# VHH binders against h2kzm9r124to488, part 5

Target 1, 365 residues: h2kzm9r124to488
Amino acid sequence: RFTIDTSRAKSNQYVVSLCSKKIGIIEYPDGRSDKQPCDVYWHNVVLSDMNKIVTSPQSRVNKFPGMTELAKKISLTHSISSMQKLFPDEYAFYPNSWFLPAHLADFHAFYRKAQALGKTEMWFIVKPDEGAQGTGIYLINSPNQIRNVDQRQLVQEYVADPLLMNDKLKFDFRVYGVIKSINPLSIYVAREGMARFCTEKYEKPDSSNFKNLYAHLTNYSLNKANEAYVHSNTLQDQTRGSKRLLSTVFHQLESRGVKTKRLWHDIKLILVKTTLAMLPEIMLHYEHHFYDSTGPQCFQIMGFDVMIREDGTPILLEVNAAPSLTADHIVPHPGRTLLEGGQRVRSIVDEVIKIPLVRDTLLLV
Key: E = the ipSAE of ESMFold2; O = the ipSAE of OpenDDE; V2 = 0.75 times the mean of E and O plus 0.25 times the DockQ between their complexes.

## First folded at step 1 (VHH)

Design b01a (framework vhh_7nfr_2; at its last look DockQ between E and O 0.02; V2 from the best seeds 0.00; counts 0 for: pae O 7.1 > 2, SAP .71 > .668, placed apart)
Fold by ESMFold2, look of step 2:
Structure b01a (fold): chain B 365 residues (1-365), chain A 123 residues (1-123)
Amino acid sequence: as target 1 above (365 residues)
Amino acid sequence: QVQLQESGGGLVQPGGSLRLSCAASGFTFSSYAMSWVRQAPGEGREWVSSISGSGGSTYYADSVKGRFTIARDNVKNTLYLLMDSLKSDDTAVYYCAKGGFEYIYPSGDFDYWGQGTQVTVSS
């Protein structure tokens, strides 16, 4: 009989438990007391002590050791940039990036070449090193605008030409990929995903507004990272417009003449190529974490955030190693504020996406 | 071995109806979600509809919502797509698929598709 340990699933436990019951998997929500291993362990995040929790090579766990760090912007950018040097056409889906000060000359050379080709207005996002307190992220349109050029910082092309819907809102897709195994590599993509819309109309950068866009860029990043702030001021309107099904937006794009079948093909390639770029480090972290033993078979649901340029080409923005698998949120009781208490309600968009995602992942493994 | 066999396609006039069937064998049918996916000539595959293993939850692409109905018979191990108000844009080969995922790496050598059934909506 198949068994699952959900004791470390936290907020994701509800969906995992529901799916386990439906497919006949025996759940241990508090862990197993008889010292026997479960067939599957479901963790909400990558746990640093995974090698102490999941000890049997016959077990599967839904996280790869080290993946949280490998998926972060700095590490992800290192992995993809290395592949861009070897295969520039194959990895054009990720914005060109430079790690300063080491790549300052390369950045200047890129800028000069683009100017020679007639590209007059280019924008870049600058992210200072984590230790550079008080500098924050900002936009530039030439290399001479870089602050503290001798300090470690990341410069990346800013996507200034997003495809917008008729409401002029910027959006991205959250596409769910499953890495079923890494030796051999086996990757799946969920047929359904999420489209996430920001609450502010998009303004294209220019010389007169780029300082204001620096504040809007920070707000956009914070709103994506913190669901509570998306809800704060006009919860009803923002909640209704902030999350839609990927299939709904694809249909809308098709009606506007976008070649959505090619787009989906290209998004699937982004998932594969990104995973291939990360794979050496994934394998290295696995072997390091389990160096004294044969470890479990790891698998993982990954969130890929993809935006579309106005010419229809997809761009990888981010990878999330532990995307939320919750289907509920808290709303105020009628006639009351959220501080006076609230009630749990189901999100129909999240339910339609995440219940099948978890169920089918359990059936795959 | 997993086997999926589609049937029920054919030629139909705009506004007409068809019922597609998919006979499944080689796995516990009621434990898996099932999907319909279609491919028009010269195009990539387009997801159409999915249904939970129990049949209690159904999902549709917006292009077919309100016109198509997915159903399953877990006694006969058969998946159905009831297609109404057909349009020329619905012309495609229709495939049934096991589960809610596409297998994307390595390239789909292990994908569980049937052979497909042709639906043609003539004008």
Scores: ipSAE 0.251, ipTM 0.675, lowest interface PAE 2.5, mean pLDDT 79
Fold by ESMFold2-Fast, scan of step 1:
Structure b01a (fold): chain B 365 residues (1-365), chain A 123 residues (1-123)
Amino acid sequence: as target 1 above (365 residues)
Amino acid sequence: QVQLQESGGGLVQPGGSLRLSCAASGFTFSSYAMSWVRQAPGEGREWVSSISGSGGSTYYADSVKGRFTIARDNVKNTLYLLMDSLKSDDTAVYYCAKGGFEYIYPSGDFDYWGQGTQVTVSS
């Protein structure tokens, strides 16, 4: 009988539990009292003692050791930048990035060179090291606008010419990849994902609008706070909702003459090349924890945030080692704040994406 | 090279029946769960049904449960969808898919969505 321990799944437990019941897996939501191993361990976070949990050659855990840190902006930028030195054309899908204060001089040099070449205006996005879920992020068009230059922060070239749909809202795709194993390396991409939309119409950044993050940042945590946010309550909202199915948006792009087969191919290459850039560090952590293993002991769902330029070229914005698998949201009571509580409501779009994602991941391992 | 070729679609009246087939090659068919996914004009892709590699477990979307039956023949490397009591809302292009995922590395062949097979339910 196939078994799963979901005692450490935390906020993701509901969807994993639902999928386990649908495919006939025996779930231990509080762990096993008989100290026998499960076939799968589903965790919300990476634990330092993964090798004490995954003790059987037949057992798998849904996290690679070290992956959470490797996927964060600092380590991801370092990994991709190392590859860009060797293969600049292959890794052009990641925006030019500088980690401050270490690379401040390099950023100034880039800016001076761009001005000398007659580039009329470039915008950059600044992401503080302590910032999470879009907090503390701001746009600049000059190095002199950086706040607290001695603080650890990431500066990236801002893509000012995104591809827009008919509603003129900026969007990105959350694409889900699954690393089934790293020895040998085995990567899958989910055919369905999420398109996440800004809540205010996009205009190129200028002195009047650069502070309007609801038009410039696609972050769910930021945009759900705007009164203009449309929750994913029905699939009929595919043309108006703030979350839409990736497949629906791809169909709409195809109907408008976008080369969607080429676009999907390029997105798949981004997933592969990004994973390859991270692979040496992943292997070091994996060997440290599972050096005596017959493998594979780990698999992982990864979220890749990809935006599309006006010319149809995809670029990587972020990698999430723990993408949210929740399929509901809390709506505040009329006239009240979320701090006063609210009602949990189904998110149909999230269910359509995340239930098959988790179900098929469990069927894959 | 993974190849999936759908067939069996057509025009039927409401209440009619169709049998879709998907011929699979280029991979160990019995080792993978298989799915049927559909896309109506202007809509996103909707998961319809899945079957485990052995054929021992089957799963259905609520919209088709009791009307559709998924089956597989691992000797012939063929996936089937038997569609009964068809409704106008079942009108879509139907695609077969390998477990909802594309194997992208180290596979030398990127999976692409094929032409699918068109099912039109109209009076």
Scores: ipSAE 0.387, ipTM 0.782, lowest interface PAE 1.0, mean pLDDT 82
Fold by OpenDDE, look of step 2:
Structure b01a (fold): chain B 365 residues (1-365), chain A 123 residues (1-123)
Amino acid sequence: as target 1 above (365 residues)
Amino acid sequence: QVQLQESGGGLVQPGGSLRLSCAASGFTFSSYAMSWVRQAPGEGREWVSSISGSGGSTYYADSVKGRFTIARDNVKNTLYLLMDSLKSDDTAVYYCAKGGFEYIYPSGDFDYWGQGTQVTVSS
């Protein structure tokens, strides 16, 4: 039987343990005391001593060295921008981006040129490089509105024409991909994913509404704090929830005439192309970390945040090297705010997505 | 629409046996854990038994261990409860309930409930 070490799985341990049991993998939650290697090592995060823990070349580990850094906003932008220069048509799925402070002048130049061409209604989104879950994000319509030009951050064209359904709520998709190997490159895309909805109706950004992040940002961590957030208790209810299954939303889109087969195809291509853009650095980090040819085989579950434009074309917003694999959420106590604490409850949507994802990943490797 | 319909309840003497059935529709039955819950007159709902989506894992309340057997037929979308050595204390309305995706969470959350079937154990 296959063996898995989950001593460093931490927040992922619950789901990984469940899946391991289901498929008959022997789990070592505290590591192996006999010092024998496990077939698989599951880590919650990329650890600097991975090469000391995973020593057998026959073993597999669920993290690529350096992937956390590579998936950060600035690093990702650098990788994709390099490909955009070579293949501009193929990499049009990523909006124009500038990382500060290095590209501040370039951003100003871009803005000036755009204005000269009569594009006076351009908006940009500013994202801290180290930021997660929507923290520190804000919109601007002029370079002069950047709060701190010396801070490492990403400036990106804001997607102002999102595809909306009848509810007029902006939404994006969290699509999951599994990098099985990098040599040769092998990527698998999960069939089920997540749709995240804003909690306020979308309107094109202007001077009066650009500060309303509940209308402009789809992040769960942000919107869950809004009273308008809809937690679903059943699979039926999730069709109208703030968090929905990707398959549900695809069905809804199909009903309004969207070519969902083509859309899905294009989304898969985005995942592949994005991974290709990152591949050179992934390979370099792998070689550096293990510094010999006898390193373990790495694999990794990745999250891709994709938004659909009004014209039906997908655009990449963000890559996550460690997407959450928890299947519960906190519900506030009656009469209390979320900040005051709450009860952990199962998330139906997350269960449907993440349990099969982890299970199938373990079967894949 | 998710539907759960219990059947098989009735009057039985102490020491007797019954088999309850729950017909499920409106969802992928094999993907979800299912449970039996009972409610005696004047008492609250009591968890009785659970089974994983695949049927590979079963769980029982201490009060019914060794006497009750939970099973499922994923082809027929039916949940079963085999009740042996019935006691007067087993008298209750028995409900089938839809649980989590493939696995049973310790919280015992259920999404849907049937209408229940009456089980009466009396001499």
Scores: ipSAE 0.016, ipTM 0.327, lowest interface PAE 7.1, mean pLDDT 90
ESMFold2 (binder alone), look of step 2: mean pLDDT 80; pTM 0.818

Design b01b (framework vhh_6fv0_2; at its last look DockQ between E and O 0.25; V2 from the best seeds 0.00; counts 0 for: pae E 4.4 > 2, grease 26.4 > 24.2, SAP .873 > .668)
Fold by ESMFold2, look of step 2:
Structure b01b (fold): chain B 365 residues (1-365), chain A 123 residues (1-123)
Amino acid sequence: as target 1 above (365 residues)
Amino acid sequence: QVQLQESGGGLVQPGGSLRLSCAASGFTFSSYEMYWVRQAPEKGLEWVSTISSSGSTIYYKDSVKGRFTVSRDNAKNTLYLQMNSLKPEDAAQYYCAKGGFEYIYPSGDFDYRGQGTQVTVSS
């Protein structure tokens, strides 16, 4: 019989428990009283003590040691930049990036050279290292607008030519990949994911709108705080929601002549190439924690945030080492803002994505 | 190897009905969400319907809602699409598809396996 310890799954426990029941896995939500190991340990985040919890060589845990740090924007950018030097054409899917404070001078030099070449307005996104879901993200049009330049943060070129739907909303895809093992490396992609839309129509940045975070950001968390947010409570309403199924948006893109099979192929390559760029550090941390193991002890669900240019090419924006596996969201009380408190309601889009994702991960492992 | 075989297509008059079947093998059918998709000649692939692994949650494209009914028989590993009140715009090659993961490294050779079944609506 297969067993799972969900005592450290926290907010993700509901989905994991549901999937465990569906496939006949015996769950220990408080850990086992008999001190015997479980076959699988499900952690909400990467825990520093995971190798003290997962001691049996027959057990698997759903996180790689060190992955939280490795997937952070600065570390991720270091990994991809290293591969861009070796394989510039293969790694062109990542925008020009500068990690502050170390590359502040390089960013200034880039801006000055572009101005000398005749570019009069350029836009950049500034992303704090801990803002994986868009918290604290802002736009700038010159290096002098960077807040707190001594803080660790990522500056990236703003993609000013996004592919838009008929509603003129900017969007990105959250694509879920599973690293089943690293020796040998084995990677899977979920065929379903989410598309996250801005709550307002896209306009190119200018002096009147560059401080409007909602118009230029597609992160779900910021869109949920906007009163104009439209969540889909049925699949019939999917085409107008701020969070939509990836498959629905792909079908809409097909109807507009986008080569979606090529797009999906390129997105799959992004997942593979990004994982390969990170692999040396993943292996180092894994061998440090599991040096005497005979088989794979780690697997992990990863979130990849991908934006599409108007020419149909995908661009990697972020990697999330611990994407939320919850199937609900918080909405504001009637007549109030979300900041004044809210209530949890079911998200049909999240259920359609995350229940099969967790179920299939458990079956894969 | 995942195998999907569609059947039940044919020629029908506008307003008529057809029932499509999809026989599945090579995987645990009852564990996976299943889809119906369609493609008219020289057009892109269009999602039609989704059914959860248990059959308890069902989704339809707006243009077919109320006319099409998806169902599954997990004991027979078979997916069905009952199509009523057929319109000329429903004419297409219909495919069933398996949800879940695609294996992408070291090789990306996992694809849908259905051959499709043709639905033609003409007066």
Scores: ipSAE 0.076, ipTM 0.558, lowest interface PAE 4.4, mean pLDDT 78
Fold by ESMFold2-Fast, scan of step 1:
Formats: C-alpha cells, sequence, structure tokens
Structure b01b (fold): chain B 365 residues (1-365), chain A 123 residues (1-123)
C-alpha cells in the first residue's frame, strides 16, 4: 500500500489528505514515528536539501531541486530570453522583457526606437523582484516613470489588447502542468484550470485609468480585496464569478468564434517550450541531489498564467512553482472588510479544479 | 486519440424524460472525471454536471438538481445523464467532456469534448 507524508503540506494539506483517503493512500499528517520512509513527500515549498527529504530510491517528493528559484520572474525571463535568441519564433509567446538595473539602457533604447516608429501608445508593466501575487506592480508608458531604478525589478511590454468576454472584464487562465519526471522528460496538462477575472471593466491604459489595477491585473490576491469581487458560491456563477472553470470559459469562447482547438494546442506548446527552456538548470540541480538514484525522485505541479490577445494568441505571464491548492476562500464578516478577517467557506470551483488535479497527480506517480 | 460520442437526444414534451449516453474511447475512462455541458440556441455554453472517476463525487447546476442524474459505467466506458421532468429551458445541444490529464510531452492528445446530441423540449 502506498504511503504519503503531508506534515509539510501546510495550507495544501486538506486537499492532499482528501485525495489520499479517496484513492487508498496511507497518510501521515504529522510524519512517521517509525523512522521508515514514505513513498511520497508532499511539501508546500521546499527550501531544505532534497536528499535529506527523500532518503530512499523508492520515494518521491512533489518539488524539483531549484525549481522555486527557476520559476521566479527574473530566472524565468533569463531562461526564456536565452531560448528566444536561438528560437525567436518559438518563444514569441513571452512578452518583451528587461530586468533592472542591468537592462535599463536596453529598455530606453527599445522605447526610443518605438517612439521613432510612431508607436505613441505603448505601455509597460513593472514587477518588483520581491513582489508576489500582484503586490507592488504598476503600469508605465515612459521609462522615466520607473520607481527606484536601482532596485531589482522586471519591466515587460504590457499587452493592451486582451480578449474580453461580454462583461468586458480582463481575464487570464491558470493552467496546471505536471512534470512527472525529467529523465525522460514527461509532461502532463490538466484539462481543467481556472479563469481569473479582473473586478473592474477593462479599458485600454491611459493617463486617467492606468492606476486602476483592478481593471488591469488579473491576480487573485489583488482582486479578492476589491468590493466588486464575486465569490463563486456555486458552479452556476460561471458567467459572473471572479473565478470560473477554464473549460466553461473555453466553451463560451468557442461559441463566439474563437478557434479554441488552436488556442489549447498553443497553450500546451507554451507549457512544453517553457519547461524545455528551464530543463538544463532543472537537470543540473537534480543530478547534484540525486546522482546515485536509478528512478525518478521528483514530480511537480506547476501553475502557468496565460492571457489571450484579442486575435486569439496566448501569452505567458508567469509560472508558479507552488500554485495554491486550497479549496476554500475567506468571506468577510457582515459589515466588515476582508482585511478585518473572515470565515473560511468551501469553494466548489476550486474543489472541482484542485481535487482531480491532486488525485490524478498522486495516481500518476 | 480521445473520442467522445454523445447519443440519446431527441424531441420530448415538457415533463418528459431522456437518457443521454457518451461513449468514450482512446483513453483510460475510469481514470478521468467527466462533465456534461450544454448550449442552448444563441446562448453560451453552460456546465450541467461533473462526476468523479469513481462516481462517488457528483456536482449539478442548481436548476437541474433533483431532475437530472449523472452516472457512469467504467466497465463499458460510458457516461450517462438521466433527465427527468424536462422543461423548455433544458432544450440545448448536450456535450460530454473529458476531465483529468492530457499527456503533452513527448506526445499530445487534442480532443476534450464530443460532437454533442440535440435535446428539444416542445409541446
Amino acid sequence: as target 1 above (365 residues)
Amino acid sequence: QVQLQESGGGLVQPGGSLRLSCAASGFTFSSYEMYWVRQAPEKGLEWVSTISSSGSTIYYKDSVKGRFTVSRDNAKNTLYLQMNSLKPEDAAQYYCAKGGFEYIYPSGDFDYRGQGTQVTVSS
């Protein structure tokens, strides 16, 4: 019988425990007291030496060594930029990007060339290195608007032509990929994912609206704080909720004439090509920790944030090495703000997405 | 390659019943969640029901609860939707869809829904 240690799963423990029980895996929610290894170790984030977590060749952990750093915006941009130099057409799905302070001069040069060609309405998004989940992000239309130019931050071309639904809210897809192994490389995509909607109607950026991040950024952590955020209390909220099923949104796009088979194909290629861009560094870290292992020691669920342009072209926005697997949300107490706390309520949308994702990942390994 | 084939649609009077079937091939049916979705004329697609791989966890759209029952026969690779007390608002093209994982590297699998079966409710 298979065993799993979920003592380090943290906020993800509920979903992992539920799935383990459902498929007959023996769970150790506080770790094993008998000094024997488990078949699977489920961690929220791994910062310690991997070979101290996985001490048996039969054991697996849900994280690749070094992946947390490789998926962060600076390292991801370096990996993709290296591939863009060799295969510019294959990696065109990632926005033009500059990391500061190192590429500040290159960004200025790009901007000057664009202005000389009459491109008067270009916008850029600035993401601080320590910023996560939309925190500290802002829009600019000129390099002189960059705050703290000496600090590490990413500047990317802002995609001002997003595909919109009838409600005119900007959205992206959180697509879940699973790397089952790297030798040989084996990648799966979950057919279900999350469509995440802004909470205010989108308008192209201008001097009057560029500070309204609720219209420009799809980040869940940012948007859930807005009073206009609509919790999906039921799956019927798929037309109005701020979180919707990817499959439902895809069907709605298809009914509007979007070439959804092509779109899904291109999204799958984004997952594969991004993983290939990261693969050399992943392999180097993996060999360092598991040199003597004859079987796969690692697998990992990765979140890919993909936006769709008005022409139906998908664009990669970011990669998450530890996407949230929680299946609840906090609802503020009556007459109080979310920042004053709240009570946890089941999220049926998150359950429909994340329970099969975790269950099938455990069946896969 | 994934193949899904819906059947069992037809014309019924309000209050009538239909049983839809979805025959699945090209994947291990018992390993995947399955969905029923529908599209009414000139309307967007609506999720109707979800059933887990084992059949033990089921979700329904509120307007169909108590009237529709989703089930599956993993030995026959077939998904079912029993529709009772049909209303004019239930008239739609009904589709089944494969949940779960798609193996994308080194090989891919590109189909995630079938061709559908038409349900018409009229007096």
Scores: ipSAE 0.421, ipTM 0.790, lowest interface PAE 0.8, mean pLDDT 82
Fold by OpenDDE, look of step 2:
Structure b01b (fold): chain B 365 residues (1-365), chain A 123 residues (1-123)
Amino acid sequence: as target 1 above (365 residues)
Amino acid sequence: QVQLQESGGGLVQPGGSLRLSCAASGFTFSSYEMYWVRQAPEKGLEWVSTISSSGSTIYYKDSVKGRFTVSRDNAKNTLYLQMNSLKPEDAAQYYCAKGGFEYIYPSGDFDYRGQGTQVTVSS
């Protein structure tokens, strides 16, 4: 019988256990006491001793060595930038980016050139490299507005022309991909994903509104704190929620005349091209981690954050090597703020997305 | 619209055989992993078998290994499940389902299940 070790699954344990049970996999939540290898190891994070835990080459593990670091903003930018130099047209889906402090001068030069060309209203987004969930992110329209130039951080062109629906809320897609193998390379995309909506109406950034992150950032972790956040209780009402199914939003876009088939095609290409850009480093880390040994087969669920421009072209915003697989959210108690505590409530949107994602991933590997 | 139609179910004696078919339409069948699932009375949905888009990779539930064979004909957009040596515990409503993953490298497209076909095993 197929076996899975979830002793290191941590936050993923619930969903993985649930799915394992559904598909008849024998789970070892505390690891195998008999020291026999499991068929699959599910880890929440990449650990430095993974090669000591997963010793059988017949086993599979849900993390690639080094992927967490590779998916970070600066590392990702480095990988994509390398490809952009070789294939500028093919990799135009990633905004111009600079990592500080190394590229500060280049950023200044870019800005000066843009100004000289009459591009006087350019905006940039500053992202901490290790920041998650929108923490520490802010907008600037001049290099001089960078708060700390000595800190490791990513500066990227802000996408100021997002595709908007009738509600005028900025949104992006969390698209899930699975790297099944790297030799040979094999990539899958989940058809169901997530749309994340801002909680305030989008307006082009200016001096008066650039601090309103509820209008400019789509991150759930940020927007959930806004009173305007709309939690959905049913699949019927999620059509107007702050989280929606990707399929729902695609349907909404199609009704507006958007060529959704082409859009999806382009999104798939972004996943492939991005993975290809990262592949050399993935392979290097794998070889290094399993040096002088036959390593296990690695696979990994990846999250791709994609925004759609007004012209219908998708733009890659971020890659997540460990997308959240939790299917609940915290709702504030009546009359209280989220900071004061709340109740865990099931997220129907997350359940619909993440349970099948994990289930099908287990069936895939 | 994605459509899946299962057929081939019926009543058989223990040790008997059935061949299930699933006709697929509304999507690029050859691009998707397909699987069989079943639901017995008062039991939840359980996984039976998976077959990759190309048919090169196949998985089975342990209890059906050696007895069941999954196959597909991409030219006919049809999924098959040959069930031999049927046991009473195999009695269930059988469904074919479309995988949620599209194979995108080096090729592939996306998820759905049909109305099912009833398999009864009785002496």
Scores: ipSAE 0.313, ipTM 0.706, lowest interface PAE 1.1, mean pLDDT 90
ESMFold2 (binder alone), look of step 2: mean pLDDT 81; pTM 0.823

Design b02a (framework vhh_8h63_2)
Fold by ESMFold2-Fast, scan of step 1:
Structure b02a (fold): chain B 365 residues (1-365), chain A 122 residues (1-122)
Amino acid sequence: as target 1 above (365 residues)
Amino acid sequence: ELQLVESGGGLVQAGGSLTVSCAASGFTFSSYAMGWSRQAPGKERELVAGIYSGGSTYYADTVKGRFTISRDNAKNTLYLQMNSLKPEDTAMYYCARDSGFEVIYPEYFDYWGQGTQVTVSG
């Protein structure tokens, strides 16, 4: 019988436990008392002593050593920028980016050259490297608007021409990739993902609207606090909900003449090329921890945040090494705001996405 | 490791019948939706028929009423019964597990089987 240790799964334990029961895996939610290894260890975080957890060559853990740092904005930008210098056409899916303070002068030079060429006013997004869930993110249209220029932060060209649905809300896709192994390299994409919508109608940034983050940022944690946020309680709510199924949005885009087969192909290439850009660093961390291993010890679900330009081309925004696998959400008490807390209720859209994702990941490894 | 092995293809006259089969191993066959896809010369691969774990079926409009998909969970085998075959049905037929995942790297490693050629003359 196949075994799984979920004692360190934390908030992800519910979905993993549900899937384990459905496919006949024996779960140890508090770890094994007999000190025998499990076939799978499911963790919510990457640990420095990973090789002490995965001691059997037949055991697998759901995290690669070092992956959390490699997926962060500055490390990701460094990896992709290195590839853009060698393969600019292949890595054009990542916006022009500068990490501060190291590239401040390069950013100033780019901005001045763009102004000299008479380009339409450009906007940029400023992101902290270790900032979570959209906190600290803001828009600028001039380098002198950057706060705390000596702190580690990413400045990135803001995509001002997103593809919009009929409701004119900006959205992105959370696409789930699974790295089954790195030796040999094996990558899968989940057919289903999440479309995450802003809660205010999009207009191109200007001096009157650039502070309206509810129109410019698709982050779930930010938008769920807005009174306009709509929970998808049924699959019929998919045309109005702030979280929708990727497949539903793709169907709607296809009905409007978007070349969705080409779009999906290009998104898959983004996942592969981004993983390849990160691969040398992943391999170094992996070999340090599992140098003498004869088989794959790690696999990982990764979240890729992808936006679509008006012309139908996809752009990579972020990579999440620990995407949330929770299948519930907090609904405010009647007549109260979300900030006052609330009741946890099942999320049908998250269940439709995340139960097959975890189930099929467990069956894959 | 997941394995899908197609068989039963061949040359058939227009109006004839043929059954292709797919032997599955390396996963819990009864828990997955299964399908048949085909790729005709110069065309993209398309899903022709699907059968869900609960037994409900789907057919592409081009084959509806002519093809029947079925499964034998005890034998881990998927079938496609093709009746009233037309020259337009000429294609490589692939068995597929509708698992929720696609292999994207290595891109040349497709865990949907190697296929079985069906040629309709006539």
Scores: ipSAE 0.354, ipTM 0.751, lowest interface PAE 1.2, mean pLDDT 81

Design b02b (framework vhh_rezetamig_d1)
Fold by ESMFold2-Fast, scan of step 1:
Structure b02b (fold): chain B 365 residues (1-365), chain A 124 residues (1-124)
Amino acid sequence: as target 1 above (365 residues)
Amino acid sequence: QLQLQESGPGLVKPSETLSLTCTVSGGSISSSSYYWGWIRQPPGKGLEWIGHIYYSGSTYYNPSLENRVTISVDTSKNQFSLKLSSVTAADTAVYYCARDSGFEVIYPEYFDYRGQGTLVTVSS
């Protein structure tokens, strides 16, 4: 009889509860009153004192200590940049990146060298370290356009050559990886994921379009605010919906002659290599909290945002240590904007992705 | 002890349908916990996932093979089967059946339970 504590699952509790019931796990949605440990603890965030919660050697928690910070833009960039110095070809899947203010001089030097080589139409994306879901993000084509140069932020080369579907909308894949353990290292990828589409047709950045984030950023929270956003109400909506199944998009790419077997292999390598880049820091935090443990105490679902260049090359954009596991969305009231709230409606696409993801994660651990 | 065993012809002619069966012993195929799937390894190449099936009949296929693949399950015989149509020399491989999941192991690469494999040669 396996037990799970979901009292700290918050917005993820619905899907976790549904999956626990389906596979016969005994759930404690408000925690145990008998002070006995559960086999699994499902949290929405990494806690600094998780070693006081996960006290039994047989217990597992769905977060690694320190992971929230390690997956953030600046820490991720530091980890990958360190690996790029040792293995530049193996880590070429991450765009050229500079975190400010520390690397401002390096960014200026790169820009000047590129200008000297005749690269006059380079664009860069500026992301605040604490920003999420497109908030505060903007495009630049010159270092002097950075608004708050002293602020902690990421400057990254903008991928201006994305692979487009027939509708000419830019998209990326949210790919779900699971780190089952780090000693021994064990990594899984979910066979299903999400393709997230922009809501306006893509054109290469120029002075007339660079402010149109609905054409340049694939973020769900940004794009759902646009009137052009299309909710996928059925699996048949996969040709026009703003969220689509990864498997459906892969099938469409394969029918167009894209080498999808190679693409999937390269995406899997990105997940492995990125985890390896983060691993030394993960191990240091893990050993600090669980050095006396005889078995694996932590596992975690990670979201990897991957876009495809027009030549079929996958590029890592971001890692999310707490990807949303909600399976509903808000539809605006008639005559109102989405920002004014709305009615919660089931998302079939999210259910098809996230229910098997959570169910199979629980079966894995 | 859970054991999976592939069976079927070792030689298939080009353009015909390859048909393989997996017999599961030491455990039940009728489980909400697992998928049952097929994977292959062409000579000198890595493993390629073909697809899997849930005991309810729900199937998931590799998009690169979807138009040629059918997987079916027979819970009364504790078996599941693969049909691959319009075979060519490129389909020559060792075929494995496996207990599967919605996940693929990417580090280290292996399935938790799979058969010994059966060599299928496509030749006239």
Scores: ipSAE 0.408, ipTM 0.774, lowest interface PAE 1.1, mean pLDDT 82

